# Designs tried in a protein design chat: VH-VL binders against Netrin-A (NetA). Part 15

Target 1, 267 residues: Netrin-A (NetA), of Drosophila melanogaster (Fruit fly) (q24567r46to312)
Amino acid sequence: EPRACIPDFVNAAYDAPVVASSTCGSSGAQRYCEYQDHERSCHTCDMTDPLRSFPARSLTDLNNSNNVTCWRSEPVTGSGDNVTLTLSLGKKFELTYVILQLCPHAPRPDSMVIYKSTDHGLSWQPFQFFSSQCRRLFGRPARQSTGRHNEHEARCSDVTRPLVSRIAFSTLEGRPSSRDLDSSPVLQDWVTATDIRVVFHRLQRPDPQALLSLEAGGATDLASGKYSVPLANGPAGNNIEANLGGDVATSGSGLHYAISDFSVGGR

## First folded at step 19 (VH-VL)

Design d3 (from z3 with heavy chain N55E)
Fold by ESMFold2, look of step 21:
Structure d3 (fold): chain C 267 residues (1-267), chain A 120 residues (1-120), chain B 107 residues (1-107)
Amino acid sequence: as target 1 above (267 residues)
Amino acid sequence: EVQLVQSGAEVKKPGESLKISCKGSGYSFTNYWIGWVRQMPGKGLEWMGIIYPGESDTRYSPSFQGQVTISADKSISTAYLQWSSLKASDTAMYFCARRDYPGHYYMDVWGQGTLVTVSS
Amino acid sequence: EIVMTQSPATLSVSPGERATLSCRASQSVSTQLAWFQQKPGQAPRLLIYGASTRATGIPARFSGSGSGTEFTLTISSLQPEDFAVYYCQQYYNWPYTFGQGTKVDIK
């Protein structure tokens, strides 16, 4: 039977609108921290200063090795809401991947969900779950087998096992009918989306040695991946944020989400 | 200038049919969700349903499913709200509203409202 | 269906004073929350979207805050034209839902 000309896949997210529920520095200067080699390094974000801003548009611009641009959330707290990214593709695409590239030295997400919409952002369904505790948090096995009867279902993957710098979802991997997508209405519908929503629930627990460098407190926040460093006992007299202007110790907490690229393979 | 202009007030009896309209102008009608909101006298706002005219995709709030029909005629950039048999409890103000897209999903443009009065 | 609950039902405030209106969601709606003002016989007017972003032409005395399940609309210095009913509305997932409204009356 004749095969239609099918265009090559592109990054459908390039230059697409992205809305973040939380952006570092949106309510004034804030302190955020990175952890490298068991050492904490804290800096200032401020949306009013272009040199210290980390807006959502950095997620879908062109990154290069000499000018990595980042979106950063506000530092997470135990009482804070989940952090959400919403991407509008503008039309229907058949998707092959969704990739989130972490910024250098970024704290790593532990639990998150990718949702999709096929109705221009009106309604949403799960696309992929990620967690070190898939069964406990999402009621799903970490390595769910997929047959023809459940090819259209979201699965849960453990992001902590590979310890990688990016979070990748392949829409067709492990789905039996993917070898003949043209003959599978179920998988054609499965890969179709107009919008993508990412919900971050919690961060990975920090390395134990890096954690010991933090001021004591917020044990329940730490377990959830939503914690802050107590501000009354900030860095030992050497506040690196002071060189960026203002006192940011009162705005600073600990970990945050930081993503340099939000890419979506589609056609 | 983006506008939604609704049809005029209606006075009807129970059991009669009715179709009210919302005409969009100043934008690409087929590329936006248009929704209907009911406000009963002295009461709050309730979502009824919403339509995407470019794909004829129609969704209803659960309490309105099967109670009304939402449709659109994209050739004249007009959305409709229709009852096959009105009840006295359908007495209300009805607004249409456009949903913004892409990027944000809030209702950015509203019609002026259509008052429907159903009494014996 | 996400239930939006506003409080108080009625708020009596003198002109020039600050009004604080609350909106609670039955589950997280992220920041996909809007605030509307409605005066008698008029269509709702968008004040705030994205929980905290003022719509075009809305005076700076209106501000919004919150994320997840708890949201606040603040009017920092009430003007005579601000006496109206205010609604919150989530647009996180269909069906969209309104709160029942908060009437801001003159004291």
Scores: ipSAE 0.857, ipTM 0.929, lowest interface PAE 0.6, mean pLDDT 84
Fold by ESMFold2, last read:
Order: structure tokens, then sequence, then C-alpha cells
Structure d3 (fold): chain C 267 residues (1-267), chain A 120 residues (1-120), chain B 107 residues (1-107)
């Protein structure tokens, strides 16, 4: 019996609406900084000046090495709300990957959650966690695969080597039934989405009450900041959590999220 | 122009059934969430529930689950809110509203309201 | 459910003065927060979406700010037509929820 043809995969995010909760220069001219080998270069962003504007539409436009466009958040602070990106695909897709491409010299996000919706953005479920501290921040072990009994479970990936300029999630990797997807309603539902939401978390230490909530699966409470405490000794290198010698009150580190492409592979 | 036009005011007795309507025009009815909001006399706004007509996907706020039925007729671009047995406490103004999509998810268009009075 | 709490319940302000309304969420709603104006017998009118973006046709005297759990609506120079009840609403997660409202009355 002839098998049904699988449609070609496309970047479902191309030219799709995306909303960022924070954009550099949206409330007037603002200072942001980049670091390379701890050498500091600071610039001004301003949404009223096209030459210094870094809007969310840059996440889903045409990008290549000769025409890189960036979205940039406001510089992050220890007490600020988590930054979010919300992408509307417009219809149901079966997804194979979600990729965030960092801008040149951008610090790597340390911790983040990818959520998906199957109901056109009405409700959301975890899709993938990333953190250098999966257990502490999200109450989950760092894992590369699932067992057969929980193939629909979001995993947490421990990414402690931040030399890669891309954050990538493969929806089916490490899931035993992926070799026979046509016979797995669980995985077919797992890969289906209409919308993607990314929440960038700070590596601040949750208070003890927050740890109990994370172990119970209350990941959305981290976005409020109620369960966070400052991290005394963060990861090294060009990482959003790194201490690079800035004063948060007057000059700050200037570190911010900077992403050139938000890609979603799907049918 | 995108519009939501609701059915007229209703005066009912306790125990009677009622179905009020919200007709959408000027947009693709099946591609947007449309929902119902209650406002009791002198009180604030409360979400009751919401429907996506293109998939017949209906969701209720917890306090209204099992209390009302939300439905839609795609062929006439109309959403409905109905009670099988009205109570005096159902006396309120009822609004329908459309949720914007894609991109933002806020309520961008409202109906004019339907006053329901239940007394005896 | 995400609980939205508005303060004050009533705000008495003279025409031409500044009004400041507060809205707090029980957990982060990012910037997915809208403000509505409602006059007696009328449907709510969208003023602000995305916490800080004015809806089409809304005068510049209305401004919104905030992210996460704390939000503010400011009316910089109150006009006679601005005396109404104002509601915040989160649309971050279903069920969507309103605050209980702030009535802005003439002093």
Amino acid sequence: as target 1 above (267 residues)
Amino acid sequence: EVQLVQSGAEVKKPGESLKISCKGSGYSFTNYWIGWVRQMPGKGLEWMGIIYPGESDTRYSPSFQGQVTISADKSISTAYLQWSSLKASDTAMYFCARRDYPGHYYMDVWGQGTLVTVSS
Amino acid sequence: EIVMTQSPATLSVSPGERATLSCRASQSVSTQLAWFQQKPGQAPRLLIYGASTRATGIPARFSGSGSGTEFTLTISSLQPEDFAVYYCQQYYNWPYTFGQGTKVDIK
C-alpha cells in the first residue's frame, strides 16, 4: 500500500509575527554594550533612528552573513522581568526544530524555556528547557533522551560550553518512537504547534520555596521573579550571566539578548 | 469594518432557557477566538469562556464551567451563549469580544452588549 | 488563575490633573497586559495593549508601562470625557482575567 508523501519542511517562522517583551531603545535612546575578550564596546540604540534600531521583526526576516539584522533587548538587570519572545505561526505545523541564531559578539543566554501552543496562543506547555543549572532552576535533570513512558516530556539540556553561536532544539531527537512516528499518536501530538514562546530566565538562585514549586512542575512562576535571588559566582565567558565589571546602578554591564534569526522547521 | 452585533435585551423568569447571539462581520469568522464577558450590575468584568469556531474548540473560565454553553454557527458567522435554566443571579450585561491573532492576543473588537434580566 | 489586582478602587481627580492607576498580577504576565476604559452602559474600549502600546485612535495623554507583575496606566491631563472605570486584563495565559476596576471620578 502506497505511503503518504510527507510535505517539504519549511521555515514556518519566516515573515511570521513575533512580539518581544523588551526591545532596546523602545523608550528612548539607551546604552548597550558588547564584549569581546572582555574588551568593552558600548553603543546607543534608539527605535526612532533606523540606523540604531533593533526591532523584533529582525528575528523572522531574511538573514545571511552579508545582511545580518538583529533584535536586541534592553540591557538585563538582576531585578527585571524575564524577557520573552512570542511567535505566531498562524496555523498548525508539525515541527522538527526550533533555532535561535545569536548576533555577532552576543552573549549566550544561560537559561531559557521554549513553550508551545496548539490552540493559537491561548494556552501553553513546556517544549524544551536549557540551563547550566537544570536541576536548580527548573527542577529537572539534564537529559539527552526520554524513556518510552514519557516521550512527551520536555527535557532540560545542560549547555556549559557556549562557543556555539546558535541555540537549537530538535523536537524528536532522543525519543524512542521517533523511528516509527506514523504509529505514535503521542509524538504526533508532541510535534504539533501553532505558536512558540521563548522565555529567557536569569540564572538568579531561586529561594527555597521556589525550589519546591519547580519540583512540582510550576516552571511559569520563575518568570515573575518572586523566587529569584542574585547569583554570587556565575559562569565565565561571553554569557548573559557573566560579571564583566559593569556597575548596574549607573553603567551596568550593558549585556543584553541579541538574536538575528528565530527559525522553526515544520510542515 | 470588523463588527460584532449582539442580540437584543432579554427579560426572563427563573428556570427558563435562553440563547443570546453575537454575529461577526468584516473578517474571517473561523480564524479568530471569540469570547463572552459577564458584568453583573455594579460589578466588574469577568471572563466566561471563549470559542475558536474553525475547530469548534471551546474553553471556559473555571467558575463558569458547566454553568453555560458557548457555541458557534460558522455558516452565519455567529457565536452563542446559552443557559438551560436561568437564575436571578444571571441578571447581567453580557459582551462578546474578538481576540486578535496572530501576534498580539488582545481583545480588539467588542459587541455592544446584551442585557439579560431574570426576575420573578 | 492569574489574579489581577487594581488600586486604588476609586480615584478622585480634577480635570487637567494627572491620574495614575496601578495593576498587579499574581505571577508574571510579561507585557501581555491590556487596559480598557468603560463608561456606563457601554462596551469596554481598548486603550493600551502590550502594556505600553496605545491602540489606534487613543490620545497621547494615555500611556502605559510595566512588565511582569506591576503595571501602570497614566492619564497626563485628565479631560471631562476620561471620567470612567478602567480595567486591566492579562492575556498571557487562559483563563484571561480582569482586575476589579478603578473608577476615576471628578474631584
Scores: ipSAE 0.839, ipTM 0.925, lowest interface PAE 0.7, mean pLDDT 85
Fold by ESMFold2, last read:
Structure d3 (fold): chain C 267 residues (1-267), chain A 120 residues (1-120), chain B 107 residues (1-107)
Amino acid sequence: as target 1 above (267 residues)
Amino acid sequence: EVQLVQSGAEVKKPGESLKISCKGSGYSFTNYWIGWVRQMPGKGLEWMGIIYPGESDTRYSPSFQGQVTISADKSISTAYLQWSSLKASDTAMYFCARRDYPGHYYMDVWGQGTLVTVSS
Amino acid sequence: EIVMTQSPATLSVSPGERATLSCRASQSVSTQLAWFQQKPGQAPRLLIYGASTRATGIPARFSGSGSGTEFTLTISSLQPEDFAVYYCQQYYNWPYTFGQGTKVDIK
């Protein structure tokens, strides 16, 4: 027989409504860029063109390895609002995981918060924080577990580069009473949700050499339709002031969030 | 067709009790938040509170906590707003509204309004 | 509690002209913002939800924009039936709150 038993949980997010606060191409054709190793490549999104659209419904469709579908936000700016995804499950579920699968070559979020609602989207509480700067941005220590007295609290996890290019929250991992969930009203309430909201605050910093290429106007091929941005008057690679105080979302060109799957294991 | 139908206008004296109603039809009453909004004469709209009848979950805006009671009767798909002792300052138009769900959280259906006049 | 502030309080506009109404939130409400129209003696009418999406049956001359803390309702060519009071309302988190309203008058 197989090593794994059949779980009681399903993907509660499948075909569930998702609303994104920002979608590339919603207000006309826009440019978005991907950063791959030492190169930048830019493309066009346009919600009126199905071949260049990246709608929120792509987050909860079937993930097909032969035809990956993506939601993409509009390019982020330093003065813009955070980007949010709001998922309505339609009823109460006991959740075991929340997973965001990144699109191929997508920039990785650096700082984000997962919220939950137990009252059908009326009010919201923190579920999980992610950041390379947990203390500075969220006032919380970067910890992987809770003590017995705070099993119901959201914690902040340091962002990492997982092998499968995804951001995963296991609702019960590192919580002492998790192995006896049936006897823990606190954890039963903790895992219960009707809605999930994800707020993206910051993208992970690009490779420093890719940033220098962007500042220098990077090589471009007009025949391909790719364009360089104007040369920034920033310091050269020997000066680290841009890296020290930089917010890549503020200085970035064409940077955006791109997610192919938003899955929620529940019930 | 989804509808909210409110009870008729009321003329009351200070100190009297009052219970006004909002009857929902054309949808599953117990699966939606339904709330109450006050509009005093010549003034704007103010949220009073909201109820989820399927769980008897009631929430109030801070200014109205303890001032009114919001309730529902699931068997007749009706939400209520009630005062134990009316004041002249309760003179206002009162609307009920349904919150859409799932997917969206905006108020998609409104009652026609109930005018409450409290005067000696 | 999230405070919604509308400006101007009153806007005088001639028919056929453009009207621009502003709404500011005391903290981010993402795009969870609705615009309502209300005429005397009537219930509010939903115009825009999600900051920018027209509700069913709303004429194309109404458009909304904004995210976070600053939002705009635009009426591109004001019609006689558009003279009314307009309210913004956040539904990002309870308690839900309205702005104080903008009255659009014939100039």
Scores: ipSAE 0.839, ipTM 0.923, lowest interface PAE 0.7, mean pLDDT 84

Design d4 (from z3 with heavy chain D57E)
Fold by ESMFold2, look of step 20:
Structure d4 (fold): chain C 267 residues (1-267), chain A 120 residues (1-120), chain B 107 residues (1-107)
Amino acid sequence: as target 1 above (267 residues)
Amino acid sequence: EVQLVQSGAEVKKPGESLKISCKGSGYSFTNYWIGWVRQMPGKGLEWMGIIYPGNSETRYSPSFQGQVTISADKSISTAYLQWSSLKASDTAMYFCARRDYPGHYYMDVWGQGTLVTVSS
Amino acid sequence: EIVMTQSPATLSVSPGERATLSCRASQSVSTQLAWFQQKPGQAPRLLIYGASTRATGIPARFSGSGSGTEFTLTISSLQPEDFAVYYCQQYYNWPYTFGQGTKVDIK
């Protein structure tokens, strides 16, 4: 199926506390931007205004077609820290999936890591890596399965291949002993967690035409040949897939993380 | 009211054993990590280790691994810090602290401290 | 082990003035950073958690900022009761670690 079937599992994240390291409007009114169909649309967030706030509790509330609620980070910069979400499930669950649903028109993450804890958030281990450059950024090959001796290891998935509005991690997919979980202490431990931490490293590059239009005269500068967009290098200190010609350009892009649902299938 | 109440000050000689206590009240003792922090005279704070009383799961900071024993008796809501053979360098103030959960992981409640003096 | 480094070691300020204390982590701790106040003979008192959130009962003159590796505690108008030692502590990953402290003295 396009989505995994999970009988007897519940959304363990529903009403669970989530702490975000960054929320749009927490330091005063801020501008954020969405990118759709080669166009940029910018808006204002402000945590003091309920109509313009995007708090972390929106990640684990009930969404429906009539009232999609979003958490939004502050706009990212090349010199800023990574953005982190930390979810406390409250007890041990055997997890089958972790899903992050992007908000409509949200910029897409390029590189991120899901960590888990089995000790109520005291210590953390990698659960899943996502990146368009798994080997370069995380030192791991892009893989969809593990060998029998490495079923307990986090692997890295190329986020660019599925062009969808959700980021999904199936905890058992591609692991040889998954069809006989009751007989695998290794996989039983692998799927067990009390807390989930998501660390966002980089956003995917939006349409180059829309990015170049962010600065005054961007289309004019491109026509003259003086404007360029270098590719990102190195793993640290870069929350945007590409440098847009300086810190002012990257901070002016309004790019941010925007998630409407953080769901965790567990039993 | 959530409280951590520690045992009284101790004066000991090198080589003696010691077990100091931290009793929790006003909360579900088994559902929170509780840990120990050392403060040597005139010095800063340093983490020693932490225990989850619900299952006795214990973690130590590397410099204290094998130096002390942390335990808990959940039937009386009490955590312990124990030395089998005290050294003069163990002279310090010792605090217990509870870690908040779920949601945040900071230390929200502290004991009053237990002064341990080890001298010949 | 994540090393937390505080500066300055001692900060001399007059009552009513602003104090700014710095804390640096050897690697990112996100916003999982707390500030504590300690007076002689007392247990540490939680001031700030999550880098910037005041604990219950902490006056508005205390504020925290930062994320990742660099953090600041600001006391906007020092009161006589604020002269103490201040510690930062990361709780991003075990083992948790403290900075070495900043003593705030009356100038």
Scores: ipSAE 0.852, ipTM 0.928, lowest interface PAE 0.7, mean pLDDT 84
Fold by ESMFold2 at other seeds, look of step 20:
Structure d4 (fold): chain C 267 residues (1-267), chain A 120 residues (1-120), chain B 107 residues (1-107)
Amino acid sequence: as target 1 above (267 residues)
Amino acid sequence: EVQLVQSGAEVKKPGESLKISCKGSGYSFTNYWIGWVRQMPGKGLEWMGIIYPGNSETRYSPSFQGQVTISADKSISTAYLQWSSLKASDTAMYFCARRDYPGHYYMDVWGQGTLVTVSS
Amino acid sequence: EIVMTQSPATLSVSPGERATLSCRASQSVSTQLAWFQQKPGQAPRLLIYGASTRATGIPARFSGSGSGTEFTLTISSLQPEDFAVYYCQQYYNWPYTFGQGTKVDIK
């Protein structure tokens, strides 16, 4: 029964080079904290100690449930730059998904952007926005689909749901011409990439009860523009964005980005 | 050993054409961006433009758009910088440089430079 | 385009002393920042990439730091061969741009 070979989709990110702009322990031993079930648990990272090291290569190696490997950023501060991951696929792929798997007990990113390059990392365009405040932070509505006239444009999705340990972008979902991709040069170009860049802007605030043991400096830093604060809409649900600054180069909260897998479905 | 070797110094008059070269060796020429940097006498470094020889995709810095032509001949692993009509203000040292890929995107290999002198 | 601004324009220091060079970007370049050394009549020499990583063969007295818009190159104990012009360059997005350079002179 002869059949033509049809290319299958693979994890194009497996064993691909990835560079992080921030890695816990790169400036000497640092404290990082995990937040779970109203509790805070803090540990030490140190890039010079293999047992306390959380390097970027953990993002694209093989993970298993018995031995999860993590990349961890330095603790996030109000004075710090955004945290960036840059992945070189090495050649052009047609992408179906980009997935970031959170490490156990990791705080969830609130606001971030996925960019792509088609010119081997020379120039970059937005691929997907994520935020609980799409309009405020990115000037875009929260949308699940496009019309045919703009199906090559990046959308913004709300990622704040706490029950999901993955951040996932499906490149073709909600795009009308995706049903007939082979006849759409626009969507064929849309799904094509040689590199992916992720820029993390804001982290979700941890559970208030877990915050009770924080130092005063950590609470001030959490109110900075690096953490999301719910906005007031009405009675019983009112929240106010705190207008506080953060401590320079320090964070008592130990909050950080922690990702165990960066996978990209492509062919 | 990865190397970029540039053509020799040039002395020209205004209005003449010129094409200088940068030959790559020790690596897969078509799989790396290679570009040109100008340094006017006593001045700093300026990016002019960059080419991906595998598909001839070319980008220019805004101030050099339309002023020069960047090209490559992949059969002889050579990139070119070309003027159709030289001006005295084109007097400068010109360097070629290769951009690393994949992984890091910095300029990892430089040519030795080509001095171009344009005078009446 | 992303404008890179270096300071000071000239830095006069004695051999054996510490030199600190600054580079500022007009917008965030993450850590996609390189430092080059250039001596008269020579091609630029890569010292630091990724803001803080020394290139192969670069002595430990050269160190880089910073991210986003503010970057620093430090030479911890100047040697005679270190008197040169130093450039920062962003490679975060095309067009790539250099700073105007900092000349390190013997005091």
Scores: ipSAE 0.835, ipTM 0.919, lowest interface PAE 0.8, mean pLDDT 85

